# Ledger of designs, part 11: VH-VL binders against Poly(ADP-ribose) glycohydrolase 2 (parg-2)

Target 1, 213 residues: Poly(ADP-ribose) glycohydrolase 2 (parg-2), of Caenorhabditis elegans (q9n5l4r222to434)
Amino acid sequence: ENWKLRETNLLPDVQVFDKMSIEETALCTQIDFANKRLGGGVLKGGAVQEEIRFMMCPEMMVAILLNDVTQDLEAISIVGAYVFSSYTGYSNTLKWAKITPKHSAQNNNSFRDQFGRLQTETVAIDAVRNAGTPLECLLNQLTTEKLTREVRKAAIGFLSAGDGFSKIPVVSGWWGCGAFRGNKPLKFLIQVIACGISDRPLQFCTFGDTELA

## First folded at step 3 (VH-VL)

Design g11 (framework fv_flanvotumab)
Fold by ESMFold2-Fast, scan of step 3:
Structure g11 (fold): chain C 213 residues (1-213), chain A 122 residues (1-122), chain B 108 residues (1-108)
Amino acid sequence: as target 1 above (213 residues)
Amino acid sequence: QVQLVQSGSELKKPGASVKISCKASGYTFSSYAMNWVRQAPGQGLESMGWINTNTGNPTYAQGFTGRFVFSMDTSVSTAYLQISSLKAEDTAIYYCARHLYYDSRGYPFDYWGQGTLVTVSS
Amino acid sequence: EIVLTQSPATLSLSPGERATLSCRASQSVDNYLAWYQQKPGQAPRLLIYDASNRATGIPARFSGSGSGTDFTLTISSLEPEDFAVYYCQQRSDWPLYTFGQGTKLEIK
């Protein structure tokens, strides 16, 4: 029994970052926190993670027109989108900032594949929406149906990495923990399990939340 | 436990070539770039460049184009530095060191190899 | 390229004293500056990254400060094992990382 745990590490390598933005990482699979319709409310003035991601990468806006609503066992992968601007703040405090060329992985060919595409994959996965008090939201998430759905969704997203991405880290954050009222420790654990299934390191961006500290 | 283990010292004549290795263990090799740094006798640290361990693409500092080649073998988690047409001024300790690909600037060099002494003399 | 200049070249102090080492960049490196310690016959060891963050396992007596072009490494109370050569490094000029020339900290 001890041999199995030593032979097969079922837990991925996990690194937690306080100040890193998912969108500023390089050589990784970035997780985009989506709603059922790719791009969410960006065309209607929304400003949550997925909407901000599409605003920073106008090339990804075209994907909204080419994809139908995602189903519970589906994820969408986009490779090599160029980041045209950066930002500070969130929602009504959002401010755009310039990207200096010498500080961008996009200006270094060492991070590009044989076709000149940045080796950054973006995978969109949607989370279950919860309603009610914090306790009611947590209890809803702890049902067999909801737990199975969330684990499967994350695992499919993390396993949908394209050729050449199987060994690089998955960069994610508080998937479904904002407007969808997901429980942060539970969502972290689900993503750890999903990375373990896919045999990929997890780089987790907390956005200043010290709940794991 | 993270370790970078380099090949042993080399004594070469001018005009020869040398290939030194840096074997990584205790982490996912392709998730970290491998850097090369040299230190000539009695001198400071000089960055030579690095190799992207996922793509195999090298980046060289301006003084290290031509005779210097960075390569790797993912199957054995090893990075290599080859120096051709060796000159006396290539005498130095050569270090490998990793850095994380968390953003375009990377993390600093958190783990280093023990160094490989290359001596070029007639 | 960004040039890093360290001062002083040599600093002679006794155990228990406070050491302050300087690193100046020829142009702004924001906070993308690291400090390394090298003992004779050994590889460098990371002490401080992003100007002020201590690396894992580094004693609290080591601290870094500064931003832009002026940076300092402070050792609040020197221990015998702290006598070594110290290097600063910038990673702001991607992809060309450069080191300062080093400051030798020696026993008085």
Scores: ipSAE 0.000, ipTM 0.497, lowest interface PAE 12.9, mean pLDDT 71

Design g12 (framework fv_flanvotumab)
Fold by ESMFold2-Fast, scan of step 3:
Structure g12 (fold): chain C 213 residues (1-213), chain A 121 residues (1-121), chain B 108 residues (1-108)
Amino acid sequence: as target 1 above (213 residues)
Amino acid sequence: QVQLVQSGSELKKPGASVKISCKASGYTFSSYAMNWVRQAPGQGLESMGWINTNTGNPTYAQGFTGRFVFSMDTSVSTAYLQISSLKAEDTAIYYCARDYYDSRGYPFDYWGQGTLVTVSS
Amino acid sequence: EIVLTQSPATLSLSPGERATLSCRASQSVDSYLAWYQQKPGQAPRLLIYDASNRATGIPARFSGSGSGTDFTLTISSLEPEDFAVYYCQQRSDWPLYTFGQGTKLEIK
């Protein structure tokens, strides 16, 4: 209840990375760009970001058995999943490989909390799907209903599940900008606002695509 | 802006072959899979399969292996359907439609206008 | 092996009336169901995706509902241009997706 110490600009710290993938990070909350049904196509041989994450961390597969279709005010948090494999390629070119330091940073014992849990959280949030031209997709996203839904979904996902994560960065990227045709500048702004609401730094992975502002 | 333009109608004799094209424009060709859908006269829509425009790998529905070949040419942003040893039962309108790769929920958001193939002696 | 069954096969109504079209899956497709409209001589047009999301440019009179095995497309007040064939499509069974047999909406 200390309003004077909570006198804030409403903007979080934002860092942008061109060459880093979300799953290469550690000591953070990693955002999993989820399908409405958790795990997407992983049990059917799917190979996009959500499916890759579940295959690298098989412990997350248990969450599929415990969750129904994700509702608008829901997010799924998984803490401390160990990385057992690495990969190369994308979709039909995807190949599984022996674990590398690049994809196993979070396995480091020095990142464990007082309870022995790895301090890397994975949070699954699903995005609004769009169809049509880029302009048509953007206009669909600019309704009050869709904007409110997306900001609330991201904010709920970015809220810390425990004391160890409150000031650890949220690591995200082009949430809903692949298969769901989200507008990149708009989705970036939504995530900046959500991190401001959640009082957490944002580390944004562009994967070599810098269509910002 | 996004358009899928298919080649013109074909009238063929039984035993001939046909190759129909679907030219994409207004988007990055390799970012979307291309699906093929058949519609026989007075019948419903039947999925034939799709081609991954990034890898060139086709996936065929059961019943469309052998005589049917999906191919593509990224340099001209065009997908192709070739049917060999044509039979009267192949008489149909053939549609191309774009899809996002392993996107379980993404729809066929843009369709070609269709190519009528008539197999008649 | 997911089979989609649409009912009725033919629905005869007048402009201004409400149309309700059903699509039933032989096993759960969650919400991975789309609806398409096809007019004679034309390619199909996307209406609804993910069971209830209207595609861009589709009038508000079109709405979709349902999950699991039972899905409905509703047209609240029919316009003359709405008389067409409607298809549902399941997107749950990767890598190949199947269509229902269609419902023909015809003027009474």
Scores: ipSAE 0.000, ipTM 0.457, lowest interface PAE 16.4, mean pLDDT 72

Design g13 (framework fv_flanvotumab)
Fold by ESMFold2-Fast, scan of step 3:
Structure g13 (fold): chain C 213 residues (1-213), chain A 124 residues (1-124), chain B 108 residues (1-108)
Amino acid sequence: as target 1 above (213 residues)
Amino acid sequence: QVQLVQSGSELKKPGASVKISCKASGYTFSSYAMNWVRQAPGQGLESMGWINTNTGNPTYAQGFTGRFVFSMDTSVSTAYLQISSLKAEDTAIYYCARHLDYYYDSRGYPFDYWGQGTLVTVSS
Amino acid sequence: EIVLTQSPATLSLSPGERATLSCRASQSVDNYLAWYQQKPGQAPRLLIYDASNRATGIPARFSGSGSGTDFTLTISSLEPEDFAVYYCQQRSDWPLYTFGQGTKLEIK
């Protein structure tokens, strides 16, 4: 289910979606969950969100050839990638699927610029990797160094919106909460703060984990 | 259910060739690289290299060039290891193993599923 | 090539005891280290990846720690089925992946 929370001028407009994937939006800044090397394992056989996104959007593959390892205060922005297929599952359950009408926003010419490119921005930001027990992972994230790094990384990514994207929402999800073991409530709050800094609405996809929704 | 099933044991004379198969099921074959690992009798694990199942390109560890060939057939979800000009020192159990890996920084999930192993004995 | 050295070569303990197995790398592998268990006549089984993440289905008594060059696998309270050979593996220096020589955990 969907939730909407509208706050005072000190907080961003936040919408939480249980039933929408990041790849299904258009006219937005989409957050790509990356490792520090753009594209992750897509050329070797990776099957996590970043690799699936690049496999579905071959146009993004060219960026791998031109970008070095992402530094702590860097983000990578790609505009206008087209989704040519869909998928279900991750890793051991990955299944390719045919593109469906729910991706049809990218076929709507009203979302295209003068060069025929979709008016969407994909921003790749890498997350801190955490190790140990759930408590140890949380405590690692709450150190001054790690917390500052994550807030700044998200803020830089969300501020990357160019001309025409200033009022377009940031569409994101559980950044760094899978293999990197990020704490879901903390990562949600970091992204809310980053959207507040950038003065942009947040559309957050929970992918079936609605404890915060 | 993810499964890697290898071909049966082989007994060969020096100078012969052998081709070992590793048939994958329960997942999309081309989404995971396939590794080959050797274990000589009473010894530890030795990485031989791997094949990219999307491109078909093999990568060999030092010492496994020349006589060793990694190949695959996507239509039957099978990876192959061929050893030519067999020597007594090639006597070992050969394992295939799948990995989900991050190409550019080796953070990937390592060898999560293994075949049962194929014993190759080279004897006169 | 990055060389992994495991110690001790053989560790003799009784069920219920705590086991600590070490793996040292010849140069930094950051956190890109995995642990495997191998029982006689069986293929290896993944226990730990990225130094400290337990693989799916692995009991909580297994834990990994360390970074850089020094890594440890700990079994908090040994069960009879834990007596096996344990291998560490580095994934840091693509395309070169190497295993340690193994530590045999045996019943005292």
Scores: ipSAE 0.000, ipTM 0.432, lowest interface PAE 17.4, mean pLDDT 69

Design g14 (from b12 with heavy chain H99G Y103W D104E, light chain R91Y; framework fv_flanvotumab)
Fold by ESMFold2-Fast, scan of step 3:
Structure g14 (fold): chain C 213 residues (1-213), chain A 123 residues (1-123), chain B 108 residues (1-108)
Amino acid sequence: as target 1 above (213 residues)
Amino acid sequence: QVQLVQSGSELKKPGASVKISCKASGYTFSSYAMNWVRQAPGQGLESMGWINTNTGNPTYAQGFTGRFVFSMDTSVSTAYLQISSLKAEDTAIYYCARGLDYWESRGYPFDYWGQGTLVTVSS
Amino acid sequence: EIVLTQSPATLSLSPGERATLSCRASQSVDNYLAWYQQKPGQAPRLLIYDASNRATGIPARFSGSGSGTDFTLTISSLEPEDFAVYYCQQYSDWPLYTFGQGTKLEIK
């Protein structure tokens, strides 16, 4: 299932996918749902999306040593991380698989620049952590301070790409909607606005949850 | 479809040990945590803890440390619960259940359950 | 530890009647609450997750509502096969899950 919302005025081009994970896309800016400290719990045995991503892309762990705690107006960009393992499906159909050279983007020279780097950017942005009831979490997100912070964080992340990425889609998902208890409709709208600000198409991966689309 | 198949019932004497198996099929074993739940005769459900099927690391609920050991064997997609030094109070049905999707940053309900293994401890 | 308290302990009703079962948490669990049905001799079956979403294959007569600390499972018109024990479960304090003590739904 694939829903596409076309720009008929000033909104960005938006596509929604339920059969694709963020990590499966190539030639794009992939959004990594990060903790304030890059890498989350990967060094402590965590096993949520960010930790799984670092496990599949061990070279991204080098970024933990080079960057301090992410501030409200900062995002971290990692270009060309090599995927050493992969998985397919989502939720009840998840499957772990070893990548094969024939279909891996990292083994296809057409996705590499003149320096041999993959034309895939991974941008880490941390979300506001919410606590309490669903209503309390939503109300925390609807304050001017929190809304402004989230829109700015996403926009800065989506703008981090250089000239080689300026027309390439932003591929994202339910940013901060898991353990951080972000409101899915609100987080979707924030990312749509951020893509409008950055003038980039949005490809949204729902991981089988099409409630908003 | 997804199935969790547990080993058969066990009748044991106090002081013995038992090892219960839970074989998963129809999905990728290492992508979901395996949880263990105890139900004593006529009583409710009691969560015992879970094992991370990707790392092999167990997490035990309060009261289930020491005599209880969670383990697994990825090559046969099977999780194990071992109870040592059995006591009469360990008489219960033990369930395995699939939980925590490692793709999400939050807990998940137990969407698939094994059929249960009755362990009876009597002299 | 988050404690879930279900009420009533036993509910006696006839087929065709509406059943309302309550689950209260000692502290907020957001909407991370599930309902399970257990029939004698069977493993529990997931009915409702995230407080209000029906699991696949669950009849429309089952519905969940509530958030925070107060949750309700409603069965709009009881069928004979609905007489069972019902448990609520929280997964807000994951990776540690806790269950309520159960509500037994029995025929009058």
Scores: ipSAE 0.000, ipTM 0.425, lowest interface PAE 18.1, mean pLDDT 69

Design g16 (from b12 with light chain V29I R91Y L96P; framework fv_flanvotumab)
Fold by ESMFold2-Fast, scan of step 3:
Structure g16 (fold): chain C 213 residues (1-213), chain A 123 residues (1-123), chain B 108 residues (1-108)
Amino acid sequence: as target 1 above (213 residues)
Amino acid sequence: QVQLVQSGSELKKPGASVKISCKASGYTFSSYAMNWVRQAPGQGLESMGWINTNTGNPTYAQGFTGRFVFSMDTSVSTAYLQISSLKAEDTAIYYCARHLDYYDSRGYPFDYWGQGTLVTVSS
Amino acid sequence: EIVLTQSPATLSLSPGERATLSCRASQSIDNYLAWYQQKPGQAPRLLIYDASNRATGIPARFSGSGSGTDFTLTISSLEPEDFAVYYCQQYSDWPPYTFGQGTKLEIK
């Protein structure tokens, strides 16, 4: 069946942030930029966004053992992971640091549900990979197959929510725009559409890219 | 116009050292990791490891630790392979090849290669 | 480590014929497989990535297929310049990325 025939007429509330990282938000659904194997290379010495997230939140390591390779219509949701470590640097400069005593969601009981779980959902979605020139990468993304796959993947991820998450924002960024060479304007639009389908606000982190800030 | 240009052939005596260069142009050097691949005479391709061009940190394949050193100089967009205590079995063509940085935790094939540097260890 | 086994070691064909080259992985690598061509005295060049996508500038006669552990490179109609050694490479895990031993395509 073609699910696009059930298009919504609601534009989601969209906020764009230049200086906020995905990991710094609380009471939200945080999007984890994943490869098909949850956790990427964290068990093999990797140190990029997905691996850093899993290393800071060892509870998420259990999900790697319980889930197969992610299929095109699948997303993985993890609720209430506790951050045990902080970090400085990126990739091979990654260094562990003590968690600062500044105000954090983990130390605020108002961010916990009746079972004591932190009300933060992390959703892992993998992106299509592109290669070649910028034009070739864009044309690969604009095929009906790839566009439909990406919209469906994001929509499924953005729909995942436990009790109490129905109106909290989805916090995301340049999904698949690094090594996977996703087109930034196109990936932003896909995520806006997915949030519209899920009826959730979008908080978009640009990570210093000021074109949409 | 992406190019990887390697230094010229080297003839060395056993026990000497050699330093091969791979100069990148036509792209942002720190955005792509640099891999080193060895090909002994009449043999296939053998991965030696790679260097993260953003951090300068090398990763070596098993069998290429100790005598082999990957380094770089961002100011001249050049990666280096140094082999110390050269042995006859180090005679090979050495290639550099780039791949996309690992932002999304996924590997990428080698889309551009240097022309290769022949290292001969004899006499 | 993931081992890639290519077959046949040598394939003897004439121009105009169809070539089929195989690469098998010791464990599933999904579609994270590339094919390279190496001509005598030259560096390898990327032909196919992600099992089936042609790299920039590669002629349409080259195609790749397969997933998991079984992969094929097909050249639909051989041109004289296609006689070379072909290597497969996996990049499903963090490096080092392993190569197959190569298939030599030679003129009959």
Scores: ipSAE 0.000, ipTM 0.475, lowest interface PAE 13.4, mean pLDDT 71

Design g20 (from b12 with heavy chain L100V S105H, light chain Y32W; framework fv_flanvotumab)
Fold by ESMFold2-Fast, scan of step 3:
Structure g20 (fold): chain C 213 residues (1-213), chain A 123 residues (1-123), chain B 108 residues (1-108)
Amino acid sequence: as target 1 above (213 residues)
Amino acid sequence: QVQLVQSGSELKKPGASVKISCKASGYTFSSYAMNWVRQAPGQGLESMGWINTNTGNPTYAQGFTGRFVFSMDTSVSTAYLQISSLKAEDTAIYYCARHVDYYDHRGYPFDYWGQGTLVTVSS
Amino acid sequence: EIVLTQSPATLSLSPGERATLSCRASQSVDNWLAWYQQKPGQAPRLLIYDASNRATGIPARFSGSGSGTDFTLTISSLEPEDFAVYYCQQRSDWPLYTFGQGTKLEIK
């Protein structure tokens, strides 16, 4: 559907979480910080957000084989990925942990639709890659072309097509702020604007970075 | 700020029905399940079940099927508990509380509660 | 159904003392146990979740420990405001999220 700014909230409901990971949230659209090739480095032993998500949800691994490189106005949606394991830490401190099956949303019929699918949507959006010093990376992001691209990509990714998904929050974090060198305050504002355009609440995970806490 | 505001106290006769409300504000209603908890006079907390606010599907604890109905209205961010064929034993304070289930043990249990609604059933 | 048994039923202490409240599950709940405080006439307040994590705004004197079937809530030095009823809750046995019967902490 066409989202008109005049008829859409510019300031969506925003919640900021210090210790909640994107993968832990049920009843939401989870944002996967993607490479242009879905799955990033997971098949090569990567251990950042996208790679961890795919390792926890092996069902998503088959999507790597079935999808082409994403273009600037494309996003990939995956519905109902089942989580088989948990973890603690990040990157070189990553530790795997067994999940307790009975408590997870995966074992709660009330979190499933009429077809038995878990009501969790994972949306993969790739960010602009930046290079150079932090200032050079910021300046690259502040062009009209790059700002428009990022807002549009996030807004497209945040637009849900499924029953029930259009009313649930977008759960995201520092999209493109790792290897792609995105500016954290700028990427936060872009995602707030995109949620406003998409008329969806934002649940933002800082992963221990207290800039927004 | 997150708030759950419940409807006022009710005095009913046996056999009547009551419908109490829990209006949510300060967060996205459909992101959190809404729980119902009963507390009889001088007794402890008793979980009744919860409703998935995204799908509208209720989950009832044992003993709370039949006469008890969980419903919701997303347009007003309100959850409802209806009790039919009221009995004296239904006299209690009824609380709503939000929660969300996560894929691991890290999550938010009943972090925000309504103020409670006293339902008194007497002839 | 997982049954939670709290002990003691009543604990009488003075301000400044340490309080130790126990919650025992009839079968393992791993660490999916929360603690709530309820004062007369008020709704319960979340204190501890996932056995040992303090909820936002909860003073450091409150701590939780344990896993499996045995859990403890400790208040290291009682303040006057801490005299209340405390409930444990398990989240492991969906959909039967059950509460213990409560421990009343009262002024001696």
Scores: ipSAE 0.000, ipTM 0.436, lowest interface PAE 16.7, mean pLDDT 70

Design g21 (from b12 with heavy chain H99D D101S P109A Y112I; framework fv_flanvotumab)
Fold by ESMFold2-Fast, scan of step 3:
Structure g21 (fold): chain C 213 residues (1-213), chain A 123 residues (1-123), chain B 108 residues (1-108)
Amino acid sequence: as target 1 above (213 residues)
Amino acid sequence: QVQLVQSGSELKKPGASVKISCKASGYTFSSYAMNWVRQAPGQGLESMGWINTNTGNPTYAQGFTGRFVFSMDTSVSTAYLQISSLKAEDTAIYYCARDLSYYDSRGYAFDIWGQGTLVTVSS
Amino acid sequence: EIVLTQSPATLSLSPGERATLSCRASQSVDNYLAWYQQKPGQAPRLLIYDASNRATGIPARFSGSGSGTDFTLTISSLEPEDFAVYYCQQRSDWPLYTFGQGTKLEIK
């Protein structure tokens, strides 16, 4: 009976946010845009979303020692990571900054459990890397193999929520659209489909890119 | 459209120096690392190292420090390999190749290659 | 340094046959392995990156598989233009990216 309900719920509830970062949400499943090995290039000078997240949440570095390379049908879930620092800039302009409490969801006590941990699940999913010109990267992504892999990866990540998270929103953004050269409209559509499959609302953070906002 | 064009073949005597060029076109030069690969006659591919086209900083594989210098000129979108104090053992085809790795980490591959520059060192 | 060993050194086959080329790493490279094709007098051409992802423009008859230390490049049905030397490359031991010694695929 569950499979029939999932088939009829192809389109989830979708909210698009222009000015919210994934890291600022709580009581949700946050998607971490990962390299195949958890933590990506943090120790080798990387500065993309996953590497920035690990630099902001040092306790997540322990997860790198405990997990192997992520396989195509695997996702890694981390619950309750606390943001210890903030940053400004991006890539070569990246600068460390003190944590800013005024706008951080982690300072809201209503989002904490009985042990004082933030009620936020972080799920790491890796994206397919694309090579070549923008058109070549797009054409590579439009193959049946790549489309199926990306939809399944996102759906598995969205379904891996622990107890109490299954109906709470998935908060994501431009998964695989930076250094991995994913096509933004395509990656948005893939994540919409994956949320439909997992029967969860999607809260999508555009980080100032308003083409689909 | 995306292309790497290398300078022509060189014939040098032992002890001389050579500087080969690799001109990039059809993409943003500073967005991709440039790698150098050597292939001696009848042998396989040997990675020499690479240059970060954003910072200009070179990284050399073991065995290619000292006599080998990677440099670049962003104004002409060109990478250079200079070999000083040439030896007969330096006789090889030298390739430049674009690295898809944007942040100098694991993964990716060399997607665009230059045509190669033959350097012959003979007395 | 991670050493890549390719086998066989030479593979003699006819057009239409299936080719299977092996690459073994001295230690795990996870899935950070690429395959290249090189024809005489030409620069190498990227075929496969991250073990199993086909590069843009590469025909579907080429496929890569494997993880850890054991990798395979498969050509399902050889075309005349496929007779070349094939190299694997590891991208796991940053910043050094080593190549295997190559497998020569030649017409029987």
Scores: ipSAE 0.000, ipTM 0.437, lowest interface PAE 18.5, mean pLDDT 70

Design g22 (framework fv_flanvotumab)
Fold by ESMFold2-Fast, scan of step 3:
Structure g22 (fold): chain C 213 residues (1-213), chain A 124 residues (1-124), chain B 108 residues (1-108)
Amino acid sequence: as target 1 above (213 residues)
Amino acid sequence: QVQLVQSGSELKKPGASVKISCKASGYTFSSYAMNWVRQAPGQGLESMGWINTNTGNPTYAQGFTGRFVFSMDTSVSTAYLQISSLKAEDTAIYYCARHLDYLDSRGYEYFDYWGQGTLVTVSS
Amino acid sequence: EIVLTQSPATLSLSPGERATLSCRASQSVDNYLAWYQQKPGQAPRLLIYDASNRATGIPARFSGSGSGTDFTLTISSLEPEDFAVYYCQQRSDWPLYTFGQGTKLEIK
């Protein structure tokens, strides 16, 4: 890819939301925080964001059987997955709730194509894993190799699956900032740069965390 | 500064029991799984399994069910390995090792910090 | 369980030389493979995780590569302290993990 030709587009349109989850958006590309193997530990008892996402959208579990491990310059796109359940809390406080389809974006006909498929794209991108103290984790992320890998991974994921998604916002959050110990300000900046490279608006979900301020 | 400190060497007769401790410091004990690895004299590393330090639930590798018990005490940040009805083939160095990443119930991770090892010798 | 086979069993080289160590899995482990170094009388030390990521504090001369069933640990220029036993480990077979039998790197 020609990264250098896109350097002038490093500042995309960015909106930050503190009261929205990634799964609540429609007419967008939703970012799934993935393990290198699609679905992470869903079939094996995991309960982080990727595992929760696959449990809410059972159709995505079929993708685990169809896709090999994601390599450094790869991303996986899934279009039109239906959300069958909802959740509140996280990890030990996680509580499942049945959605009411008539009140969800999935019940709005304006978000569906001519075949009745939801006009949303879900893109799975894996983050580098970090270990050790907070300083060691940050230093691992600040090498030229790791920074370049992460920006390229995000940019590839943020590229549209087809021209129909090229002007639709990327909706993301704290990619790799939970169990993988990514630095939140750094991961936000990487995703801003990636959206600039892909020439797409960014809608960022903080889940009540105002660290960006 | 992360440290795992294991109890001292043990010399036991066949049929006896032994309980090895692994005391953790420098991090939140319940945030990382603790793994147990065995190394017989002159041999390689053998996986035994791990314990979820948040729930206390153990997972045992094939061949380590029955006589082997993983336990823990969060109040003293210590994991334990108990071996009952000791046999000569249990003679080995036993290591505890911390899960590389934050606990997510998988436990099949890599090991970033290791205890110094506890030699258990079983002889008549 | 997934069996990891390391080769050669013993590799005799001199300081300054390049070392290449192999690990083969009985079935695909994707890239869920790590490398450890163990010196006599010491616990193992993590070198590489997820096939190619260097652990904290590990010198740049250590690199890992491979995916699926075939993996390689490379030491670009051996230092005296690098002569040790090296083990590969997989984490693809949840809830279990397994180690290879080890490769002994010794001074020629």
Scores: ipSAE 0.000, ipTM 0.439, lowest interface PAE 16.6, mean pLDDT 70

